# VH-VL binders against Jerky protein homolog-like (JRKL): the designs that were tried, part 9

Target 1, 218 residues: Jerky protein homolog-like (JRKL), of Homo sapiens (Human) (q9y4a0r168to385)
Amino acid sequence: LQPEQIYNADETGLFWKCLPSRISVIKGKCTVPGHKSIEERVTIMCCANATGLHKLKLCVVGKAKKPRSFKSTDTLNLPVSYFSQKGAWMDLSIFRQWFDKIFVPQVREYLRSKGLQEKAVLLLDNSPTHPNENVLRSDDGQIFAKYLPPNVASLIQPSDQGVIATMKRNYRAGLLQNNLEEGNDLKSFWKKLTLLDALYEIAMAWNLVKPVTISRAW

## First folded at step 9 (VH-VL; framework fv_patritumab)

Design e3 (from w02 with light chain T59D)
Fold by ESMFold2-Fast, scan of step 9:
Structure e3 (fold): chain C 218 residues (1-218), chain A 120 residues (1-120), chain B 113 residues (1-113)
Amino acid sequence: as target 1 above (218 residues)
Amino acid sequence: QVQLQQWGAGLLKPSETLSLTCAVYGGSFSDYYWSWIRQPPGKGLEWIGEIYRSGETYYNPSLKSRVTISVETSKNQFSLKLSSVTAADTAVYYCARGDYEYFGSYFDYWGRGTLVTVSS
Amino acid sequence: DIEMTQSPDSLAVSLGERATINCRSSQSVLYSSDNKNYLAWYQQNPGQPPKLLIYWASDRESGVPDRFSGSGSGTDFTLTISSLQAEDVAVYYCQQYYDTPYTFGQGTKVEIK
C-alpha cells in the first residue's frame, strides 16, 4: 500500500464553548468564564492519510439530536458530519455509519482522483467504541480497518497528540479572531456562541492543519 | 418490559389548562426523548412535543404558544400542560418514548392514552 | 412541515391474502449522509395506542411477525402484510421523523373481506 492508501483516525473531546484568549492559544488551553451550569462538550474525530494530503470531513458527535442553532440549516450542508448520541461520545453504531457512509466513499473518490487503486487501510487503536474489524470492510473488501495492538499503537502515534493539539489551537485562535472582528467583548462573545458557530470554526481549524503536520505524525 | 403509565384530569371547560403526567417503568429514562401525541376523535395522530432529561424541549409550532412539557428525572416522569383549551383540543392524549440514533424520533412504547374532553 | 399522505384510505383483504399500503411524503425523508429513510409504520387496534411495526423504512421491530415488511425510499414507501390474519384488522399509520414537527399519514383502515 502507498502512503496515500493508509489512513488513521483519532477521537478527542472538545469543550466548544470556552473563553479564548491569546494566552490560552499560546499555552494550548482554554478557560471557561464564571459559573458553568452546563458542560458543552462534543466528540470530534479527525481522519487523514499518511501523506496528510487527504483530510476527511470532521466527524462530530453531540448530545442534541437537533441543536437549536441548526433550526435554519440543512444538516447535509454542515461543514462536518454531525451525529447525536446521548452522552456525546462515539459509539459502535455511529462509528460503523461513519465508516460505511463517509470514510469509504470519500477514500474511493480521492484514490480515483490520484489514479491509485481503490484499496486502503484504516489504522485504529483498540477503543471500546470501535466495532470489530471484520465489520469495518467495504463490500468488495478493498477498503478495511485494522486494529493496532495496544503496545504498537502507543509507539506509532505519539505525534497524533500534535495534530489534535494544533487543531484545537487553531480553533481557539479562530474564536478569538472572530470575537475581535465583531467588536464584542469576551463575555458577550461567549454568551452568543452557538454550536453551529463552533462547527464552522472547528471545520476551519481542521482545514488549517498543514499536510506536513499530519505526515510528521506517521 | 418498558411501561408508560399516564394520568390527569379528563374533563375540562374552555379556557382551562390541561395537565397530564406520564411515569416510566422498567427501562432507562435518561437515554430517550419523551413525547406527547394526541388523536382527536375520528382523526389522525398529531405530535405535540418532546423533552429530553436536560429539560431541552421541541414543540409543534401549531401548539408552541400554549404548550409546556416538563421533566422530573428523579421520578422518571414528564408532564404536559396545554393552556387556554377549546373544543378543538378534545382528543386522546398519549405519552410515548422516542428512540433515535442520529436525529428524529420514532415511538417504540406508548402509554394507554387519556381521553380529554373540552366542553362547556 | 412534511406532509404524509397514505393510500388507500381503506382496503378489504381476504384472510391469507396480501395487503399493501402506500405512504408518500411531500419532501424526501432520505438523509444522504447515513443513507437512511426516517420513516416508521404503526398499527393501531380499536381502543388501543399505536404499536411500532417498522422503523428506518424496512427494519422490523422486535416481536413483530415476519409477514409485515416495509420498503421504499425517498418519498414513496410501502407496508406489506404478506398473508393477512384476523388480528391484523387495524388502522395503519406511517410517520416521518426526518424533521420536526413529526408528522403522520391520515391512516389506512384494513378490514377482512
Scores: ipSAE 0.005, ipTM 0.453, lowest interface PAE 13.7, mean pLDDT 82

Design e4 (from w02 with light chain T59E)
Fold by ESMFold2-Fast, scan of step 9:
Structure e4 (fold): chain C 218 residues (1-218), chain A 120 residues (1-120), chain B 113 residues (1-113)
Amino acid sequence: as target 1 above (218 residues)
Amino acid sequence: QVQLQQWGAGLLKPSETLSLTCAVYGGSFSDYYWSWIRQPPGKGLEWIGEIYRSGETYYNPSLKSRVTISVETSKNQFSLKLSSVTAADTAVYYCARGDYEYFGSYFDYWGRGTLVTVSS
Amino acid sequence: DIEMTQSPDSLAVSLGERATINCRSSQSVLYSSDNKNYLAWYQQNPGQPPKLLIYWASERESGVPDRFSGSGSGTDFTLTISSLQAEDVAVYYCQQYYDTPYTFGQGTKVEIK
């Protein structure tokens, strides 16, 4: 397999209304200026190939089946692939839906665009939320997932904490820059910030992660 | 054709827990949300909640503290538990199939219903 | 919660005549991005579960006779039975699925005059 055909995916939680430099986290909740607790969390999944040149559209799992802020937005035009789950956690059904409906088609299109064989492997850690390997295969068997043993996964995780940390840093910087450009105080900004706003900002943050940052993780 | 078969206890005393199960035959289980809907005698329809194959649930806020819906995907079954029942919970309980849509479900297949009577 | 209100509560219509049932939502169930109304209609005969007639406000479910039609948009919806048949004597419910909890109208009982 060429590096373009080797992918890795990793999950992280994001408190999309919280700024760690100015707030405290208490039992999964954050506080902002004004001493108010905010329980606004989503799960983000990042996926890219070993070259870092193909970054997939982010997968986001939120609590609400129909977030209020999505009413005016075409769901097909969201900057992320959005799913809902009671606890905003990844689960077996969502992971399989993402694999079948997002990962396989996007990888196939990318490899076709590069003149490469439409064959790829998705390297994953062995999480209870990840489906059995047998169900994570394309119809032709050419695109499939492989679970890394714990000993190997700990030593060679391509989408490691460095990539995720860079994305989160970009997200926080983008929120602050957006606030400055609007000329608002921080408290008013946080009150107005919607999940849709956060989804556009995290998508931009992911896009700003350099290919070299991803490829170095290998 | 898709068929929903439901079963469970029909006669309860106040404070007991209602338990009903619905089994799905003749169609895809994994591509749909599965709901429980009740109808008190001579009254309209009340949505209780829904579940997806992942265990993701949405409940009617009026019942959320008492209701649990669970799914057993290997058996194509889902179940309702409603705790601390009172006479107000007397109703026919239906299981139903909801289409997999982003904003909600309409119900194209229904079980036959189970009459649950809560009496002292 | 989105409240669904039907009118009338009951109506009597002669065989072969037109029956109309109205349904109003407390807020719009039209989603602008897909231009769909998240509204369904059901028929319920005594002792039976509800049967889906109409979804997306105007789409007829497979197997439903063409005398049944749905119309309306936003907050105001109508179910029409163009020529009432004996088997159409039932209670009819509208349902919104724009937001949870899903809510139903109180029902309209259709009887033969």
Scores: ipSAE 0.006, ipTM 0.450, lowest interface PAE 13.3, mean pLDDT 82

Design e5 (from w02 with light chain T59Y)
Fold by ESMFold2-Fast, scan of step 9:
Structure e5 (fold): chain C 218 residues (1-218), chain A 120 residues (1-120), chain B 113 residues (1-113)
Amino acid sequence: as target 1 above (218 residues)
Amino acid sequence: QVQLQQWGAGLLKPSETLSLTCAVYGGSFSDYYWSWIRQPPGKGLEWIGEIYRSGETYYNPSLKSRVTISVETSKNQFSLKLSSVTAADTAVYYCARGDYEYFGSYFDYWGRGTLVTVSS
Amino acid sequence: DIEMTQSPDSLAVSLGERATINCRSSQSVLYSSDNKNYLAWYQQNPGQPPKLLIYWASYRESGVPDRFSGSGSGTDFTLTISSLQAEDVAVYYCQQYYDTPYTFGQGTKVEIK
């Protein structure tokens, strides 16, 4: 398989209304001016190929099926692939839906656009949120998942964490820049920030991660 | 266990601002949305808006230009301000708890209601 | 906005008999991904706030007598009181919570015949 045909996906939690560099953080919660504590959290999954040239749209898992901030927005026009789960964490059903409906079609289109065989492997850790690998396979068997042995997974964890850390840093910087441009005080900014606003900002943060940053993580 | 207590001015003149407060006792304040719903005498129910502990608000479009809902999480309280009142705003105003675990809110606990009369 | 229409406006039923109230939404309140109907039913006695009876179209709230049941899907919903008791004399409202603004039916007054 060429590097373009080798993908990796990694999950992380995001407290989208929390800026750790400026505020006190309590386990699972954080505080900002005007609020005692905030625990607004989503799960984000990043997926890209080994060259870093194909980054898939972020997968985001939140609590609500249709967050109220989405009311006037077509879900097809969201900057992320949004799923819901009570605890806002990945589960077997959501992972399988993402693989079948998002990953396989998007990888196939990308490889076709590059004149490569529509054959790819998705490398995953052995997380309980990931389905058995025999069900993570395209109908033609050409696009499939493989679980990394613990020894191999431990060797790439620091690099994967580096990509995630860069994305989260970009997210925080974007929020601060938007607050400065609007001229709002910190309390007014936090009151106005919606989940939809956060989704656009994190999508921008992911897009700003350079291909070389991803490719060096391999 | 969960109890909602509400208070505020009951008599207003046209053009004044209505101000009501709701305090929540028992149960979790942070895990729910909190709504204001009104009922004109002899008529049905109209949702005004809701707030989450973060200060995030959603308003009925028909009232959005006149409504402000605020929250004081340290006191487990949230408040309604409705500006430029007219006789059409005469109603019993209820605060209510909305369960948001999925999407939208149905209301499982309600305050007793405050009758607001707008008269010239 | 999603319009909620109830029928009838008023209903007279003898004690011990079945009472049926209908609610229709102007668009579907069934969310395909979770297969749930975003519809609730409330009971309101004079001078009191509404009391939740049914949520998710058919789930009975804790403490509500089993003679109350909800049914229906999509745009057409029914609240049934299998054997009317004296304390059931009230106005009943349906509510959709599929989209904001949340909207209520106009109400159905249930009286003893």
Scores: ipSAE 0.005, ipTM 0.450, lowest interface PAE 14.0, mean pLDDT 82

Design f1 (from w02 with light chain Y97S)
Fold by ESMFold2-Fast, scan of step 9:
Structure f1 (fold): chain C 218 residues (1-218), chain A 120 residues (1-120), chain B 113 residues (1-113)
Amino acid sequence: as target 1 above (218 residues)
Amino acid sequence: QVQLQQWGAGLLKPSETLSLTCAVYGGSFSDYYWSWIRQPPGKGLEWIGEIYRSGETYYNPSLKSRVTISVETSKNQFSLKLSSVTAADTAVYYCARGDYEYFGSYFDYWGRGTLVTVSS
Amino acid sequence: DIEMTQSPDSLAVSLGERATINCRSSQSVLYSSDNKNYLAWYQQNPGQPPKLLIYWASTRESGVPDRFSGSGSGTDFTLTISSLQAEDVAVYYCQQSYDTPYTFGQGTKVEIK
């Protein structure tokens, strides 16, 4: 398999509704309001190939199945692949749906565009939210998942944290920039920030992660 | 302003498939979820499932293996298919509009209902 | 699933008197982020579909008479009909919209005494 055909996916939690400040952004942190921050959490899953040139549309798991901010927007037109789960955690059903409906079709389209065989492997860690690898296969068997052995997964996880950290830094910087451009104070900005706004911003933050940052994580 | 018109077969034999359609007139179709809810004679209400314009569906787990809801957005219509019916499926079936704020659905407009009788 | 239980199963009230119906959910339907209770009330007359009366526990649907009011939070909710009218003879249902499957109470039949 060529590097274009080797993919990895990692999950992280994001407190999307936090108070941005220039000090927090500079330090790579965000200010999260009390217990309400737990209710404002989503799960983000990042997936890219070994070259870093194909970054899949982010998978986001939130609590609300129909967020108020989506009322006028079709979920098919979101900048992310959105799923809902009461705890905003990835589960077996959502992972399976993402694999079948998002991962396999998008990987096929990308490989086809590059004139490569539509054959790929998705390398995963041993997370309890990942289905048995036997069910994570395309109908033709050419695109499939493989779980990394625990000792191998442990060795590469620190590098993957760099990609996630970069994305989160980009997200916080984008929120601060938007607040400055609108001329709003921090509290007004936080109160106005909707989940839809956050989804557009995190999608942009993911797009800003450089291919070299991803390829070095391998 | 909003009217839901429903139609479909009213008399079925055990093992057959129930098929009902609901058409929406007036108001917005795209900004709402659309549900099917049933009521056996003399009993309470049971939510069957809902669909969004995208084809995204949520089903009652007790019926999930037998139920399919589909949407035809260009016609402002959505349909229910319930397979392998038994006498326990005898009920008035309603289509309804689900409005929401953050999540969930409360039902502000309902079709007239279709009585479905399953008997041999 | 969230189980909805109403009390009483039936209620006889004189015209012009107050009627109260209770609804209890097996778990909280209060969403802390928006501070709303995802609880609705419906009225059903014989041979008719249910009609929405109240949503978010206490918000009256447009066109519903002022005599209908909803109250409560978390797991315990009440529908109140002040000054019962003849047209209010019906079966009333509560519904949680907090989680799927959406579930309804068993119904409360309101009759004139």
Scores: ipSAE 0.005, ipTM 0.459, lowest interface PAE 13.6, mean pLDDT 82

Design f10 (from w02 with light chain T100D)
Fold by ESMFold2-Fast, scan of step 9:
Structure f10 (fold): chain C 218 residues (1-218), chain A 120 residues (1-120), chain B 113 residues (1-113)
Amino acid sequence: as target 1 above (218 residues)
Amino acid sequence: QVQLQQWGAGLLKPSETLSLTCAVYGGSFSDYYWSWIRQPPGKGLEWIGEIYRSGETYYNPSLKSRVTISVETSKNQFSLKLSSVTAADTAVYYCARGDYEYFGSYFDYWGRGTLVTVSS
Amino acid sequence: DIEMTQSPDSLAVSLGERATINCRSSQSVLYSSDNKNYLAWYQQNPGQPPKLLIYWASTRESGVPDRFSGSGSGTDFTLTISSLQAEDVAVYYCQQYYDDPYTFGQGTKVEIK
């Protein structure tokens, strides 16, 4: 398999409705007026090939099927692939739907565009939210998932953390820039931020992650 | 079909604490801000404050030191407490649903109102 | 705070004639990022809670008769009733929701001549 045919996906939680702060008691911590942290949370999954040149649209799991901020936007036109689950956690059904409906078709299109055989492997950790690897396979068997042994997963953990950390840093920087640009106080900024705004901002943050940052993770 | 039902004691003495509750039936509770708005007899409307499902509150600065709004998401209810009342707090108190896009709310559903009279 | 001023305080109009109510904000309620005016209009009949008529300065609430329309941008707004009906006798309020505290105009009482 060429590096273009090898993919990795990793999940992380994001507290999306937060105030970016220059005061860093704990690195990456967010606050809300009158509260140390918030519980407005989504699950984000990042997926890219080993070259870093093919980054899939982020997969986001939120609580509401159609949040109020989505009033005028069809979920098909979102900057992310959005799924709903009551606890905003990834589950077996959502992971399989993402694999079948999003991952497989987009990987095929990408590989075809590069003149490569439509064959790929998705490398995953052995998470309880990931389906049995036997069911994560395209109908023709050419695109499939494989779980990493614990000793191999430990070798890529620092790099995975680096990619996710970079994305989250980009997200916080974008929020701070928007607050500074509008010249509003922190309460006004927090009140203005909707889930839709956060989805556009995190999609931008993911797009800003350089291919070399991803490729170095391999 | 959204309906707001409100209740609470309507007669108070100066220095007491006003307590009103609003229950939401039909429609979504979690995707809106919920406000209290008052109207003294024969006068205009004054926004008191709002709350979101998370417990996040915003209060009118003129009432900030005396007002507390709380939410009971499991019951689709929110409540107003206004301490140290005086005759100036005599008004009809409304609960209302705040529909918002980004940061500001307009009010598309209102409770029937509760007349609160503060007298010795 | 953003101060909302309505004019006139009271307006007498004959049945079937046009009624015009003005609302002015002490600062702009137009948000440059979404190009929307954070302004709403309410109708209040005696003994009843206010009823939403218009939001985003010009969007009519569902179920509100088409004789009601809103216009304006920035700091100057108008509510128009194209052909006054008897049931339109009420007090009308504008509200800004651009900044907190949310503020209302003092009200305009519409009466029949």
Scores: ipSAE 0.000, ipTM 0.438, lowest interface PAE 15.3, mean pLDDT 82

Design f11 (from w02 with light chain T100S)
Fold by ESMFold2-Fast, scan of step 9:
Formats: structure tokens, sequence, C-alpha cells
Structure f11 (fold): chain C 218 residues (1-218), chain A 120 residues (1-120), chain B 113 residues (1-113)
């Protein structure tokens, strides 16, 4: 398999309303002085190939089926692949849907565009939110998932954490820049920030992660 | 069918601590904020504070130094403690469910109320 | 704190007639990002807890009769009872949930004329 055919996906939680300036974080919660604690959390899944040149559209799991901020936006035009789950956590059904409807088609298109065989492996940790290995397979068997052994997973995880940390850093920097450009105080910015705004910002943050940052994780 | 049941001692002397508990039956406990709201006899409503399943609390600044709200998620219960009571704390105390989106809560289910009288 | 002021303090209306209660906030309770007013209305009968009638300024709670309607935006809000019935004799409260602490109006007592 060439590096273009080897993919990795990692999940992380994001408190999308956490601003780095003038906020308190208590036990993993995000607060702003004068306002009640807002547990505005989503699950984000990042997926890219070993070269870092193919980054898939982010998968985001939020709590609401139709968030109020999406009212004027077609879900097909979102900068991310959005799924809903009451706890905003990845589950077996959502992971399977993402694999079948998003991962497999996008990987095929990418490999075709590069003149490569449409064969790929998705390397995953053995998380409870991931389906059994044998069900994560394309109909022709050419695109499939494999779970990393514990010793191999531990070898890769620190670098994967670096990619996620970079994305989150880019996200926070983007929020601060938007706040500065709009001339808003922190409280006003907090009240104005919608989930849709956050989705555009995190998609931009993911796009800003350099291929070399991803490839060096392998 | 959501039901809030509340209980606690209704007669207190000045300087004592008020303690009330509310238990939630039916519906989801974890998806809402849970508030205490009081009403002095013949007067309007005053929000005391709220708690989320995580134990995070927000209090009315007028009562912040005397109020503690706690949650016992395994029992679907939350409780109010108000220290150093005076006659001004005489009121009917309600527990209520707060529905929300980003911030704020409106109250769609209420307990029946507990009359607390502070008298020597 | 956001101060909520209701008018009138009391209101006497004949059965079948329209009752109108006003609520004014000291600051706007309209959230620009979602274009929603963080304003609710409650009905309280003697000896009972308040009952939610309206939320988001104009959305009726399930089971609330359609004679109750809410209107307004920003700082000025109205609760209307289009045809007063005997069971509507109660005290009515508005509430803002735009900012903490949540605050209520002083109440409007509705009585039969």
Amino acid sequence: as target 1 above (218 residues)
Amino acid sequence: QVQLQQWGAGLLKPSETLSLTCAVYGGSFSDYYWSWIRQPPGKGLEWIGEIYRSGETYYNPSLKSRVTISVETSKNQFSLKLSSVTAADTAVYYCARGDYEYFGSYFDYWGRGTLVTVSS
Amino acid sequence: DIEMTQSPDSLAVSLGERATINCRSSQSVLYSSDNKNYLAWYQQNPGQPPKLLIYWASTRESGVPDRFSGSGSGTDFTLTISSLQAEDVAVYYCQQYYDSPYTFGQGTKVEIK
C-alpha cells in the first residue's frame, strides 16, 4: 500500500464556545464571567492519509438534529459532515454511516484522481465507538478498516495528539481574530457566536493544518 | 409525564440553615438545568439559582454568599441550602426544570412548593 | 440585572372580552444571532405553582389554549387573552432568560369585571 492509501482517523471533543482570553475552565467545562456554564460540546473526527495531502471533510457530532443556527443553511452546504446524537458523542451507527457514505466514496475519488488503485486501509484505535473490524469494509473489500495493536497504537498516538492540538490552537486563534476584527467585547462576542460560526471556524482550522504536520505523525 | 417532588423542613428560626430537596420522576434529568425559585407571601418570583448534572451552579448574586445547590445524579435529585436565614427568607420555595438552548432557562415543570417560615 | 416591569398591576375584564398585559425589559432580550426573544410568560392560580404559557416571546406551550398569545420584540412584550374565561383569573408573570440572574415582572392580577 502506498502512503496515499493509508488513512488514520481520530476523535476529539471540542468545547466550541471556549475562548482562551478572559474565561475560566472548571473541570473541563467552559464558562464566561457573568454567564451560566455552557456545555457547548461537539465531537470532531479528523481523517487524513499518511502523506497529509488528503484531508477528509471533518465529521462533527452535535446534540441538536436541526440547530437553530442552521435554519438558513442547507446541511449539504455545511463545511463539515454533521451528525446528531443526544450526548454529542460518536456512536457505532454514526461511525458506520460516516465510513460507508463519506469515507469510502471520498477515498475512491481521491485515489482515482491520483491514478492509484482504489484500495485503502483505515487504521483505528480499538475504541468502544468503533464498529467491529469486519463490518467496516467496502462492498468490493478493497477499502477496509484495521484496528491497531496496543503497542503500535501507543507509538502513533502522541503524534496524532499533536495534529489535534494544532487544529484546536488554530480554532482558538481564529475565534480571537474574528473577535478583534468585529470590535466586540468578550461578552458580546460570546452571545453572538453560533454553532454554525464554530463549524466554519473549525473547518478553516483543520484546513490550516499543514500536510507535513500530518505526515510526520506517521 | 414529568413530576417534581420536593420536601424539607418548613419552620426555621433566624440564623438557621434552610435545607430542601427535589426529586425528578419521568423524563430526562441530564438534559436540563434545575432551578430553585422562591415567592414571599403576596409577592413576586425570585430566582435563587440553578444546577446542571455536572454539579456546575449559577446563583443569583443577591443570595450568592448564602446559597449552595447540589445534585445527586444517581437519584435524580437536587437540593438547596440557604444559610443564616432571617424573616426576609420567609417564602414558598419551588424547584423547577429549566429548558434552554445556549444560555438562559424558561421553566416548564414546577414542584408544588414548600412554605418556609422563619420565625422565633 | 435586567429589570422586568409589567403593566397594569391589576386588570378587570368581562368574560369573553380581550385582556392585554404588557411587559418591559430594561435591556433588549433579543439575541441577534438566532433572532429570538428570551422571554416567557407564566400563569399562577392561588396556592399553585406558576404554569408556563409562552416561551420565546410567542411560542405557546403544549396544552395551552389558543386564546393565549404572546407578541413583541426587544424590550416591549405583550400577553393577550383574546376571550377571557373564568379559569383565566390568575396572576400573570413575564420572565427574561437572556441574562443571569433570571428576573420576573412584578405580576399582573387578572380579575373578572
Scores: ipSAE 0.000, ipTM 0.439, lowest interface PAE 14.7, mean pLDDT 82

Design f14 (from w02 with light chain Y102H)
Fold by ESMFold2-Fast, scan of step 9:
Structure f14 (fold): chain C 218 residues (1-218), chain A 120 residues (1-120), chain B 113 residues (1-113)
Amino acid sequence: as target 1 above (218 residues)
Amino acid sequence: QVQLQQWGAGLLKPSETLSLTCAVYGGSFSDYYWSWIRQPPGKGLEWIGEIYRSGETYYNPSLKSRVTISVETSKNQFSLKLSSVTAADTAVYYCARGDYEYFGSYFDYWGRGTLVTVSS
Amino acid sequence: DIEMTQSPDSLAVSLGERATINCRSSQSVLYSSDNKNYLAWYQQNPGQPPKLLIYWASTRESGVPDRFSGSGSGTDFTLTISSLQAEDVAVYYCQQYYDTPHTFGQGTKVEIK
């Protein structure tokens, strides 16, 4: 398999409704007014190939079944692949649906566009949210998942090696920039921020992660 | 099983601020939107606004400049403040549970209502 | 804002006869992606809060008698009471939840003839 055919996916939590400041961005975090709330949290899954040249649309799991801020946007036109779960956590059903309906088709399209064989492996950690390896396989068997042993995971889990941290930093910087453009009313900005706004911002943050950042993490 | 208990001052003078609280007993608090809806005597229903447990609010544009809805999740309570009241604000005020899918809510449980009278 | 208009304003029906209430929205409340109509119906007895009867235009709430049914799609909706009982004397409201602000029809009063 060439590097183009080797993918990795990792999950992280994000508190999307936070108060941006230059200090928070510099320190790699954002201020959340009051106590942490599960409604202000989403799970994000990042997936890319070993070259970093193919980044899949982010998978986002939120608590709200169909957030009201999505009203004027069709599900297919969202900047992310959105799923809902009561705790905003990835689960076996969502992971399986993402693999079958999003990962496999998009990987095939990418490899076809590059004139490569439509064969790929998805390298995963042994998380309880990941289905049995036997069920994560395309109908033709050419695209499949493989779980990494714990002693190997730390060496070849790109997101665990700083890719996720870079994306979150980009997200916080984007929120700060938007706030500065609106005249520095931090409380007003925070109250106006919707989940849809956050999804566009995190999608931009992911797109800003350079291929070299991803490839060097391998 | 699910019960909404509401309370607050029922008699106000023009220019005062209305303050009402609703407490939720039984069922899940965090999986729903919580609304205030009013009904002037002998008239129809007007939605005032709603809040999610995160503090995210949506208000009726006609009342937005005067309305604040807040939530105290640790107590399973949410509250309405309506400033600068006039006689036109005389109504029965209901709290209600909003079940939702995508855009908005239908209301499956309602509080008993609080009659608010604004008179000089 | 989506305007909700009910007809008639008042309806007198004999016990055991069919009652029909209409509701029209100023714009479609059908979401094409999930094929659901964001419309609910409520019953309000004197001195009581409204009670949910129907949601998603045609889904009957738990505990609501089978004589109540909802129909329609897009902008035109109907609540039908197949055989009016004495306890059905009430004001009925339709509500859209496709857009904020949530809006209600003006109400239809159902009385015994």
Scores: ipSAE 0.006, ipTM 0.476, lowest interface PAE 11.1, mean pLDDT 83

Design f2 (from w02 with light chain Y97D)
Fold by ESMFold2-Fast, scan of step 9:
Structure f2 (fold): chain C 218 residues (1-218), chain A 120 residues (1-120), chain B 113 residues (1-113)
Amino acid sequence: as target 1 above (218 residues)
Amino acid sequence: QVQLQQWGAGLLKPSETLSLTCAVYGGSFSDYYWSWIRQPPGKGLEWIGEIYRSGETYYNPSLKSRVTISVETSKNQFSLKLSSVTAADTAVYYCARGDYEYFGSYFDYWGRGTLVTVSS
Amino acid sequence: DIEMTQSPDSLAVSLGERATINCRSSQSVLYSSDNKNYLAWYQQNPGQPPKLLIYWASTRESGVPDRFSGSGSGTDFTLTISSLQAEDVAVYYCQQDYDTPYTFGQGTKVEIK
């Protein structure tokens, strides 16, 4: 398998209403002047190949099935692949749907565009939210998942904390930049920030992660 | 079961600010949107706005310049302020529980209502 | 804004007979991707807050008697009370929650003939 054919996916929580300059995160919650602890969280999964040149559309798990802020937006045109779960956590069903409907088709298209065999492996840790690897396989068997033992995963797992930390830093910087450009005060900006706004911002943050940052993590 | 208890000023003069509070007992406060809805005497229902525990709000555009809804999650309370009242704001005001899961709210629990009279 | 119009404004029905209330929205309240009609029905007795009867056009709220049913899709909706009881004398409202501002019909008063 070429590096283009080797993928990794990793999950993280995002408190999307946390702004670093005015908000202190305590016990996994954000506090702002005039407010007590606030917690608005989604789960994000980022996936890329070993070269870092193919980054998949982010998978986001939120709480609501149809968030109010999505009302005027076709869900097919979201900058992310959105799923819902009561606790906003990844689960077996969502992971399998993402693999079958998002991962396999997009990897196949990418490899075809590069003139490579449509064969790929998705390297995963042994998370409770990940289905049995026998289930995570394309119909033709050419695109499939493999679970890495914890000792091996710690040595070679891409999209590790460094990549995720870079993405989150880009997200926070982007929010602050948008606030400055609009000329509104921080409190007004924070109150106006919707989940849809956050999804566009995190998608941009992911796009700003350089290929070398991802490839170096291997 | 779930109970919504509401209170606030019942008699106002034109130009004053209406202030009402709703407290939620039983059930989950954090899993729902919370709305204010009013009903002028002998007339129909008008939605004022809604709030989620995060402070996220949606307002009726006809009232948006005068209305503020706020939330105090530690007390399971949310409040309505309507500024610059006139006789047209005379109504029974209800707080109500809305849906969080989908695009909009139908209301399954309501407070008893507070009659607000604006008279000179 | 989506305008909700009910008909009739008032309705007199004999005990045990069927009552039918219609509601029309100025715009479709059917969201095709989830196949839900964002429409609810309420009952209001004098001096009381409205009580939810039906949501998503046809889903009956827990505790609501099965004589109440909702039907329709898109812009035309119906609330049916299959066998009117004395306690059903009330004003009935439809509501769309497809878009903000949420809007209500003008109400239909149901009386015993």
Scores: ipSAE 0.489, ipTM 0.798, lowest interface PAE 2.5, mean pLDDT 87

